# VHH binders against NADH-ubiquinone oxidoreductase 24 kDa subunit homolog C11E3.12, mitochondrial, part 18

Target 1, 162 residues: NADH-ubiquinone oxidoreductase 24 kDa subunit homolog C11E3.12, mitochondrial, of Schizosaccharomyces pombe (o13691)
Amino acid sequence: MKPIRFFKPENLQLAKAILARYPLRFQSAALVPLLDLAQRQHGTWIPPTAMYEIASLAGVSIDYVHSLILAYPNDFFWRPKKPRVRICNSWMCQQAAEEQGNSNWDSQCRSVATKYGFDVENTGCLGNCFQGPAMWINDKIYGVNTKEKLVDIMEALTQKKN
Short names: E, the ipSAE of ESMFold2; O, the ipSAE of OpenDDE; V2, 0.75 times the mean of E and O plus 0.25 times the DockQ between their complexes.

## First folded at step 14 (VHH; framework vhh_8cml_1)

Design v2 (from u1 with S57N; at its last look DockQ between E and O 0.01; V2 from the best seeds 0.00; counts 0 for: pae O 11.0 > 2, placed apart)
Fold by OpenDDE, look of step 14:
Structure v2 (fold): chain B 162 residues (1-162), chain A 122 residues (1-122)
Amino acid sequence: as target 1 above (162 residues)
Amino acid sequence: EVQLVESGGGLVQPGGSLRLSCAASGFTFSDYAMGWFRQAPGQEREFVALITWSGGNTDYEDSAKGRFTISRDNAKNTVYLQMNSLKPEDTGVYFCAASWGLWYDSPSYNYWGQGTQVTVSS
């Protein structure tokens, strides 16, 4: 069944671009920023029409999309007022941080992000081990392997808002 | 001023090799992931390879796997693309690009070079 179109034409292009950011084997990881895009278009929560369209675009089941939403209960039911940094809690990302000499990585990231007014949380596996340590920041997933990189990202995001 | 300057392109026979270089300036090179893209005549620009900030990880389009190798030297602010076993379908303009993240789509990259022509023909 073809889903009812949800994304505006400009957002559909963005959705396709988001999908193109991920390897074929990791298309499921693209669902997070797609859901964020849908949430922003709608304003608060993610309607079923968006779920179906995202499922279609990503080539996954609607049940999978729904399960992902449920896995992040504080993320997709309303739009948070503050920008967010969500640090992947997978063992692979943790190991990546340690191997890169970033002891107490979570604490370091919290310290940096808080200075820029971001809320910092831990999240489950983002499915982006290739980009590890992976972070879900606002509407995008980043690979962040240094504190300096995190600072640069925070600066860029802050400037865009102004 | 940010600059990416590609070099090393040229004409080669099928089965030949080329090594592309991209010299970066005007930004903190180590803060950016680097990528190579290519555009054949009448075709859309397509992803070829990317490398992480430290050079610890790489990835390639399927057609490039086993033939191409991306590498970088942060001390020289340079990224490389070693291309072996070249095929006629590899013909196109090759672009160097810099990005804050790891992306496979061209619009997500922040800075671009002018490109270098690679022609594979018998």
Scores: ipSAE 0.006, ipTM 0.238, lowest interface PAE 11.0, mean pLDDT 83
Fold by ESMFold2, look of step 14:
Structure v2 (fold): chain B 162 residues (1-162), chain A 122 residues (1-122)
Amino acid sequence: as target 1 above (162 residues)
Amino acid sequence: EVQLVESGGGLVQPGGSLRLSCAASGFTFSDYAMGWFRQAPGQEREFVALITWSGGNTDYEDSAKGRFTISRDNAKNTVYLQMNSLKPEDTGVYFCAASWGLWYDSPSYNYWGQGTQVTVSS
């Protein structure tokens, strides 16, 4: 019947341009770029309508598309995922927080981030540990040395005032 | 209403040529990939040729390669099948079909014409 539509017109043309770069018998090779485009259009995840349109455009089964998404769980998401923050727990960042009087800095940061709806993880050195404390918020690295700065960042990212 | 109307079929002798046309209306033609399928008496509908949205890429079933050429004119909303060196086994009803994507199997096509008869006989 009528095709399932997900891509906005500009992105549909990009999707077709991506597919044009691959031989017709090997259109499955275009799936990773197409999934990335769909996720970027939708925000943080790939909805079922996008999966169906990608499968249709590329001439592959919907099951194959779904399996590919599940095979790359760090890159592609099939449900809305909470925003995330990764707090550096390296020795240098812990020392930086202690020098600023924030002996409970990890706990304070977790409390604030959780209140704004972020998933919280720890990470090793982010390359800014000597400028610590450092954290990775929605895949952007921040040097955050006060609770007030963290709140300002979280409010800007979520449009929430706390 | 979506319409795909084939024309150009007929009776031709072995070794002859036919040019099929398929006029499209009721949808944005350039948004769809196009295909040709054929159905011989008592057989299932079989893939013949596929052309991408812009016409930049094509593919064919094995027996059609080198003999058939699919093309499209998006300004005229028309897809064509040039059939050369026709053989009796090419006999059947030829259907044009439109698909959102790049499919080889008939169930995956969105819109279908009613078909045009091609008969290759001495």
Scores: ipSAE 0.493, ipTM 0.797, lowest interface PAE 1.8, mean pLDDT 86
ESMFold2 (binder alone), look of step 14: mean pLDDT 83; pTM 0.832

Design v3 (from u1 with N110T; at its last look DockQ between E and O 0.01; V2 from the best seeds 0.00; counts 0 for: pae O 2.7 > 2, placed apart)
Fold by OpenDDE, look of step 14:
Structure v3 (fold): chain B 162 residues (1-162), chain A 122 residues (1-122)
Amino acid sequence: as target 1 above (162 residues)
Amino acid sequence: EVQLVESGGGLVQPGGSLRLSCAASGFTFSDYAMGWFRQAPGQEREFVALITWSGGSTDYEDSAKGRFTISRDNAKNTVYLQMNSLKPEDTGVYFCAASWGLWYDSPSYTYWGQGTQVTVSS
């Protein structure tokens, strides 16, 4: 393994336990649970350091690990430990909200997102005015022009992963 | 082992106040939204209040707004519910809950305390 490790000691033990469930010639079958473990530790995306360590542990190439991540986007999308919504407070986005009939937009968004466990705050211009109001949710910027769309995003982001 | 231990419940008169506490252990407290739910006899468990991981955002059921305040101390792994202007309708078992980035309407993905009895009666 690389000198720089990703897994903290407790999770490394879990990773080894996961690998022990598989014969040596089939260690690649352990990649999905290992990736899940890595994502849980990181709390966001799976970083390259995690990919490297997983590849090393499982005896596969980094490219193979990456390919699995891409093959299962719904299983390894953003799963933050500290989910947050940052609502653009630029003039353009605020005007967009008003023009769209969304009075008290910040309050509406807060009410929705909080119920999903997301912390809500304001941010400066996100540079996405044409799709405004813009929101920085976890690791991505969204154009959100209805409360329903926000709910859809929240539902997608809180999907249970097995 | 995950533990949520509620305290502070009791008997109060209408118009009175209570402060519930929930001590959490066995998980990274600051990564979880915390909430309070309540269940009256013969009724379904219902949402009362929620506070996000940082404490920066809160939400309340309509009947609790203006009367209840949820807060948390991440250094103490504790969430609180200050209940003022209590009414007989507030009577029930109050449960502490912890959820990690999931809608609180999904009990299967939530840690629950054992509950504390709150009784509002003249």
Scores: ipSAE 0.033, ipTM 0.494, lowest interface PAE 2.7, mean pLDDT 83
Fold by ESMFold2, look of step 14:
Structure v3 (fold): chain B 162 residues (1-162), chain A 122 residues (1-122)
Amino acid sequence: as target 1 above (162 residues)
Amino acid sequence: EVQLVESGGGLVQPGGSLRLSCAASGFTFSDYAMGWFRQAPGQEREFVALITWSGGSTDYEDSAKGRFTISRDNAKNTVYLQMNSLKPEDTGVYFCAASWGLWYDSPSYTYWGQGTQVTVSS
């Protein structure tokens, strides 16, 4: 059985260099740095293909690799982190939404965001309420006053339209 | 497509030496760790020696330490096992094997040679 491959060529070399720092019978000591490298390559989490290649390179069981990921839940993630929308529920944003005819704006935003797989929470003032209802989507703050604009943003961030 | 071909086996008296070679083809040799295993009559394949991708680290089963040396030449796609101070207990078929990673158990190795017989007269 051929190994499942995950690491890009340059990162495979780094992975082997990490393993070279540890004695052959203690290669499990390299797993934390290898998991860190895999997560950095993939982005926000560690896919099963990375877990399998790490286990293969280090000569350890796949179950052991997965157990280490679970043991560090603030550092390693074995599934994609859900993107988040924070909807401003300040009085000023509520008034801005009502002035735009969107008295049920929170409900509309929540419905759209959950359809696209975002976690939704309320937040206080974001400092952009005078330009319309505000929300924080990932790392950016938006004044979003139409359902169509929200859908366009969600599709761009999730590639649902493509 | 992939081949591992052992050579250098034979009949040797106790205390003698043999040098096994394993020529690899059909895969990127330097990407793989290499090992040697032996199989005595009526037994399963047993680990003998392991060498890392670059040859920077090696390990051996206990009875081979100090007597056997594994080495590799990535330019020639070849792994070697120098066996000194041979004992009748060393008798068996010796296999070279390739693995993506650093494994000691035979089921974890991907590619295998056909083996070369080593016989040490009792």
Scores: ipSAE 0.528, ipTM 0.830, lowest interface PAE 1.8, mean pLDDT 85
ESMFold2 (binder alone), look of step 14: mean pLDDT 83; pTM 0.835

Design v4 (from u1 with S54E; at its last look DockQ between E and O 0.67; V2 from the best seeds 0.64)
Fold by OpenDDE, look of step 14:
Structure v4 (fold): chain B 162 residues (1-162), chain A 122 residues (1-122)
Amino acid sequence: as target 1 above (162 residues)
Amino acid sequence: EVQLVESGGGLVQPGGSLRLSCAASGFTFSDYAMGWFRQAPGQEREFVALITWEGGSTDYEDSAKGRFTISRDNAKNTVYLQMNSLKPEDTGVYFCAASWGLWYDSPSYNYWGQGTQVTVSS
């Protein structure tokens, strides 16, 4: 089986160049800039495929890479292994969903999001009632009033994984 | 299909030289660091040398330093091991290996050749 690559070809070259700045037996020092490169490619969070590739390139364990991510939450703030959807459970957003003909909005969203590999949770008021129902997806808040819009958002986010 | 095929092994006297070659196919050669390992009779497989993706850096086990040189030609999909000043303790099966990254332990390498026998004896 061929390993699944995360980095685009140009970013792989850049990753190699980064690693070249450090001694061969101390490549762990290159992990932070490699993780930064991964974030720039994918977005604000680092997917497992990126973690595995970085670990492999640098000659360190995947656990070590993961521990480093956890150690710098402000720089690598995406801790979950899966992307996340948080659905606003405020009464305003619930009303908006009902008025739009979506009486089982939470269930509908969970069904859609799970197909794309997202974890789904409920959250308190997101302060976006005028565009409700509001959703907090990864690092951004969205107004989502149709399942189609949710699909579009998730498709866009998934395309960044290459 | 991924293949690594070693060649250049043989019988030499102490102080002699050998040049091993490893021809790779079935994968993007420049995306892999390349290494040489060896296994002496009755011993475990041990690291000998590695070279980075574009050949910019190399590293060796202590016993190989100053005597062995690893190099690669990405246009030919080939990695080499020039072995000079050979000693009886260098006797063993030499393996070519490909790795996604820079590793010194054998289990972390992705692809392996079948090996070539090197015998140093008077």
Scores: ipSAE 0.717, ipTM 0.880, lowest interface PAE 0.7, mean pLDDT 89
Fold by ESMFold2, look of step 14:
Structure v4 (fold): chain B 162 residues (1-162), chain A 122 residues (1-122)
Amino acid sequence: as target 1 above (162 residues)
Amino acid sequence: EVQLVESGGGLVQPGGSLRLSCAASGFTFSDYAMGWFRQAPGQEREFVALITWEGGSTDYEDSAKGRFTISRDNAKNTVYLQMNSLKPEDTGVYFCAASWGLWYDSPSYNYWGQGTQVTVSS
């Protein structure tokens, strides 16, 4: 049967190089570096296919790999973090959007952000209303005045085209 | 189509030597670790030897250590098992197998050859 594959070719070679640093029958010692490599490849978390390939490469049980991820919850994540957008609904940002002709700006932003998988919330003033309309995307405040700029930001943050 | 074809088996006296070869095709040989397994009549396949993807490390079952040598030639897509100082208990069908990873148990191997008979008798 065909093996489960996750790693890109370059990273597969790095994974094997990591394993080569450890004696045979002690390959479990390589799991932390392998999990780090997998998370770096995938972005922010380790998908099940990566867990299966790591277990296969190292000759260890999938249960062991999963337990190790759970043992380091501040370093390894087994579910995607839900990305979040907080759209400023302050009076000043509403005025800025309306002055720019975007009276339905909240709806436009929600539509774009939801398409990229972001949870969308409203928030009060973000302290950036002179460059408004303002929004908090994950952990950074942006002034966003066009749908195209929002799409560009979303693509950069998600590393994908829509 | 993936194929692993063993050769080099036969009948040999105790203390003798055999060299097994396994020719691989239908997959990227250098991406796989290779192993040899032995199956005596009425038994499950048992681990004999393992070699890593690039050949940098090897391991053996206890009775094979010092007598058997696994090697590979990735340019020829071939893995070898040099068997020296053969004993009657080495008798069985020898299978080469390919694994994505570094496994010692037969169910974890991805591809298998048809086997070659090794018989050690007086």
Scores: ipSAE 0.547, ipTM 0.821, lowest interface PAE 1.6, mean pLDDT 86
ESMFold2 (binder alone), look of step 14: mean pLDDT 82; pTM 0.822

Design v5 (from u1 with Y109F; at its last look DockQ between E and O 0.73; V2 from the best seeds 0.69)
Fold by ESMFold2, look of step 14:
Structure v5 (fold): chain B 162 residues (1-162), chain A 122 residues (1-122)
Amino acid sequence: as target 1 above (162 residues)
Amino acid sequence: EVQLVESGGGLVQPGGSLRLSCAASGFTFSDYAMGWFRQAPGQEREFVALITWSGGSTDYEDSAKGRFTISRDNAKNTVYLQMNSLKPEDTGVYFCAASWGLWYDSPSFNYWGQGTQVTVSS
């Protein structure tokens, strides 16, 4: 039977180079780098074809690969992620928003983000609270103090225009 | 059409040597790990040796260690099994096989040759 193929040619060579760093019969030690490579190739998540090719290349069961993905849910994703915004709810960011006259800042941010298809949730301190209200948009931390700046960021991330 | 063609089998006395060759065509040889399996009549095919895509690593079943050497020449699309210090227990049909990955069990291999007979008998 023909092998299931996922990796682009250059990434297939990288995958084999990763596997070569480990002794035979211990290829399971290479799975984390292989999963990372697959996720980066695909975008934000690891499709079933990638899981099957990784299992095949490494000589491990597909069940083991799947269990590893599930064991690291903050690092590996097995389905498309809905884009999200995480708004800092520390009292420092709340105070910064109030000092700028934005007493309904959470509501404004939720309105804008949901318009662009983002899930919105709150988070603890992001380490940027001193420069104004902070939020985590997907994989980056932003200091955002105006609705207009948030819209600009959302448009850049989604490539949407009116 | 994928083809794997073994050669080099024959009848040898215990303690003798044989060199098996397997010529590959119809696929990108260097993309595949290669293995050798053997099968006695009425038995399942059993793993003998594995070599990685580039030839950088090899592994063997326990009784073959130190006696057999798997190698490959990616320029010639050929994998070899040098068998030294042969024992009657080594008798069987030897198959070369290609695997996308680093597998040891026969169901996981993608392509198979027709086999070459090796008989070790006084």
Scores: ipSAE 0.560, ipTM 0.835, lowest interface PAE 1.7, mean pLDDT 86
Fold by OpenDDE, look of step 14:
Structure v5 (fold): chain B 162 residues (1-162), chain A 122 residues (1-122)
Amino acid sequence: as target 1 above (162 residues)
Amino acid sequence: EVQLVESGGGLVQPGGSLRLSCAASGFTFSDYAMGWFRQAPGQEREFVALITWSGGSTDYEDSAKGRFTISRDNAKNTVYLQMNSLKPEDTGVYFCAASWGLWYDSPSFNYWGQGTQVTVSS
């Protein structure tokens, strides 16, 4: 049977180079840097396909790889976390939304973001009033004054995870 | 179609030598580690030798160490097993196998040849 593949060709070569640093029959020692490589390719989490290929390459059980991930919960995730949108609830941002013709802006954004699988919260002032309304999406602050812009941001972030 | 075809087996006297070859086709040869296994009469198939993707590292079963050498030529899609100082206990069918990763157990290998007979007898 054809093996499960996760790594891009260039990363597969890197993975093999990593494994080459360790003696044969002791390839389990290479798992941490391999998992790091997988995270850099896919994002902050490690998908099952990555786990399977890493296990396959290193000659260890998938259960062993999984146990290692569980042993370092702050460093490795084997499932994705939900992306999140935090909407600025400052008076200035609310006014900006209203002036731009967006009544009930918070509700509109929440509805749109939820459809894309984002967790939605409110936050205090983000200090980005000149581009208001401001939103804190994942690890960046954005100025978002249309629903279309919000959708564009969310779609871009979703593609990045694929 | 994936194929592994072994050759070079035969009858030799104790102390003699054989060089086995395995020609691969139907897959990207350099993407796989290559191994040799053998099966003696009435015994289970056992690991003999392993070589990594680029040929940078090799490993052997204890009985093969110092006598057998595994090598590969990725340009020719071929893996070899040089067997020196052969003993009667080396008699068996030798199998070439391909593995995506670095495994030592038979079930973990992805592709197999049909095997070639090696007989060591006086």
Scores: ipSAE 0.795, ipTM 0.914, lowest interface PAE 0.5, mean pLDDT 90
ESMFold2 (binder alone), look of step 14: mean pLDDT 82; pTM 0.824

Design v6 (from u1 with S108G; at its last look DockQ between E and O 0.63; V2 from the best seeds 0.69)
Fold by OpenDDE, look of step 14:
Structure v6 (fold): chain B 162 residues (1-162), chain A 122 residues (1-122)
Amino acid sequence: as target 1 above (162 residues)
Amino acid sequence: EVQLVESGGGLVQPGGSLRLSCAASGFTFSDYAMGWFRQAPGQEREFVALITWSGGSTDYEDSAKGRFTISRDNAKNTVYLQMNSLKPEDTGVYFCAASWGLWYDSPGYNYWGQGTQVTVSS
């Protein structure tokens, strides 16, 4: 049967190079760096396809790879996490939204973000009032003054995840 | 169509030598590790030898160590098994196999040849 593939060609080469650092009968020792490589390729989580290919490459069972991931829950995720939008609830950002003609800005953003599958919550001042309204999306702070900009950010993040 | 075709088998006396070849087609040869397995009469198929993608590393079953050598030529899409100092217990059908990874068990291999008969007898 045809093998399951996850790694890009360049990363597949890296994976094989990693495996070459270990004895042939001790390839299980290479799983952590392989999982790290997979995580860097896909994002913050490791999909099942990555698990299967890593298992296939290293000559170990998929169950073993899975058990290793479970043993390090803070380092590796085998399930995707929902992206997050934190909307600044400071007076300054709220005022900025109103001045820009965006009444009920929080509600508007929440509606849009939810449609894109984001978890949405409010946060305190993000210290980005000059570019307000400010939003903390995943691991970065943005100035978002239009719904279109919010959509663009979310689209970009979705593309990156795939 | 994926094909692995073994050749080089035959009848030899104890202490003799054989060189098996396996010609691969229908897939990117260099993307696969290659292995040899054998099946004696009335027994299960067993691992004999493994060679990595680039040919940089090899490994063998204990009974084959020191007597058998696995090699590959990626330019020719061929893997070889040089068998020296053959014994009657080496008699069996030898199979070439391709694996995406580095496996010592038969289920880890993706493609198989039909096998070639090796008989060691006085």
Scores: ipSAE 0.803, ipTM 0.919, lowest interface PAE 0.5, mean pLDDT 90
Fold by ESMFold2, look of step 14:
Structure v6 (fold): chain B 162 residues (1-162), chain A 122 residues (1-122)
Amino acid sequence: as target 1 above (162 residues)
Amino acid sequence: EVQLVESGGGLVQPGGSLRLSCAASGFTFSDYAMGWFRQAPGQEREFVALITWSGGSTDYEDSAKGRFTISRDNAKNTVYLQMNSLKPEDTGVYFCAASWGLWYDSPGYNYWGQGTQVTVSS
């Protein structure tokens, strides 16, 4: 029978490289990094196909993989999670927004993001403050200088979710 | 069609050596880990050796350690089992198997060969 496949080719190679770092009789030690990789590829959660491929690659039971996910409920999710936006509220990003004429930028971003169904939270400096106000949307950091650019990004991310 | 074809089995005296080969076709060989299993008459199929996708790591069942060497040539789509210091207890049908992952148990293997007989006697 053909194996169940989830990982994109690049991530499959990363998964095998992760497994290569651990002794063959203790491949279960690689499961946390593998689950993280799978969740990052899928967006916000780990689908059943990813669980099966991870179990297959690491030579462990599917029940063990499921138990590990349940043991880390704040880190690993087995159901779709609402997409999230982390809006940078550092002094540097606030200054960048004011220099671009965007008063109340945090409020504008929050209003747009919640309209598209995103969970919204604040974060400190993301290291991108000089290119414009920064935000972390799901797994990527963006410099966003207009409401229209934010809407474009969120529509692209929302439409790609089934 | 996926095929795994073992060869190199035969009759050998105790203390002798034998080299098994397994030729793979019908799948991307380098994507799979490979293993060898053996089945004695009336017994369940048991793990002998495995080798990772690249050949970077190997492992063996306890009685095979130091006597058997698993290796692979991804350019030739072939996995090998060099069997030295053979004992009558090594007698059985040897199966080549391919797995997506790193499994010590038969259910973890996706594809199986038909086997080659190894007999260690007189």
Scores: ipSAE 0.688, ipTM 0.876, lowest interface PAE 1.0, mean pLDDT 87
ESMFold2 (binder alone), look of step 14: mean pLDDT 83; pTM 0.836
ESMFold2, look of step 15: ipSAE 0.688; ipTM 0.883
ESMFold2 (binder alone), look of step 15: mean pLDDT 83; pTM 0.833
OpenDDE, look of step 15: ipSAE 0.718; ipTM 0.918

## First folded at step 15 (VHH; framework vhh_8cml_1)

Design w1 (from v6 with Y109F; at its last look DockQ between E and O 0.63; V2 from the best seeds 0.67)
Fold by OpenDDE, look of step 15:
Structure w1 (fold): chain B 162 residues (1-162), chain A 122 residues (1-122)
Amino acid sequence: as target 1 above (162 residues)
Amino acid sequence: EVQLVESGGGLVQPGGSLRLSCAASGFTFSDYAMGWFRQAPGQEREFVALITWSGGSTDYEDSAKGRFTISRDNAKNTVYLQMNSLKPEDTGVYFCAASWGLWYDSPGFNYWGQGTQVTVSS
């Protein structure tokens, strides 16, 4: 059977590159970035064809992909006007921020990211607690524990657009 | 027409080596991850090895680790399985398979070969 395709050729390459960031038996970790890529291609929500291809590429069930989408109700049903820095709201990441001396971490991040045209929001657990606090930006999940690190990321993203 | 044709199977003594080849045609080979499966008599088909689209990453079942090597040549539309230190329990029909994605189970693969017999016996 021929697979259903959603990604444009260039995005398919990006999708494969994203998958390459993770061990072969841990491709589920790549789903959030893949969904982000799909959302950016579609422009709004995640269509079923995208879910199918993402599932197919990552070697997971479509039901799993769907369940993941449902687990992030504020992220994949619509595309915001501005790109987002999504800060993990898990207790581990929140505690990590506090322990590292980053009180009001969301506000701190907002003060930085808004200068680069980004909004800052909270999202569900990103599964990167070891490098907490975790942040989801575009097709990547970062460990960010200083404003300086966030600035570096924002600068890098700005340079790529130029 | 999509075709996967395995070759290189045969009878070998324990401790011996075989190199399986799978020639693909009828589809864009580089768009598919490739895998090897095997089926012993009276048993279910089981995963042996997986190689990604570009050949950048590989993975194996535990019993194959350290003994088997999967590789591919996209210019020749061919995937290989080098099998060293063969054991009687390696006996079975070996199947080449193509997948759009990175799967470890049979249903995740889109195309299959007819298989080649590998027999390890003293």
Scores: ipSAE 0.749, ipTM 0.938, lowest interface PAE 0.4, mean pLDDT 91
Fold by ESMFold2, look of step 15:
Structure w1 (fold): chain B 162 residues (1-162), chain A 122 residues (1-122)
Amino acid sequence: as target 1 above (162 residues)
Amino acid sequence: EVQLVESGGGLVQPGGSLRLSCAASGFTFSDYAMGWFRQAPGQEREFVALITWSGGSTDYEDSAKGRFTISRDNAKNTVYLQMNSLKPEDTGVYFCAASWGLWYDSPGFNYWGQGTQVTVSS
């Protein structure tokens, strides 16, 4: 069958030049530079078509390429990271939630965020305690003390992504 | 339509020589690594020789080293196998094959020729 293609013509020639620097039968040593080239071409991560072409060019299994990507998680990404919510569990934020009758606020926030597909974790003080319980949603800190406001925020953040 | 057509096989005495040719069409020849495989009756195809896309590097199975030379002419879309000091165990059908990459095993090759018979016998 026809090979799966990913690299632009210029980058295909660079990939072959990279492979030519290594002895035959030792082409697996070229995989890290090839993965870097593929990620740079695609932007921020390595799509499956790139993995297949790299495996084909270097004469290695697709499983080998995938395992190498997973072994270098600070350098290579095979999927975009999920969005996340970091819920402040400082004393100040817990006190603010209790004063507003929301003694199980952490649990409520986790339930809502999970339904919208966010990864959820806790964090210490975020410096936004004057608006009540605080959370970091992706790249912004929010003061959120009602379930309705949290749902509104989650809907606003996910509407253009669906 | 992709085609790989081998020629140059035949009957030869032990110690003799043959030159195999493989004419390629239907794909960009210089984008592919090329290889030769041999198959004796009742056996699997075995790797014989590999040449990189530009011809800059070659490799051979152990018994072929020093006796066989793979080469390519990208202007003529042709790969060659010069076979010297032939032995009876070299007998088989020789296949030309093209691979996107640098593979030594049959599954790694995208296109195959029909084969040419090489017989080394007294």
Scores: ipSAE 0.618, ipTM 0.862, lowest interface PAE 1.3, mean pLDDT 86
ESMFold2 (binder alone), look of step 15: mean pLDDT 83; pTM 0.832

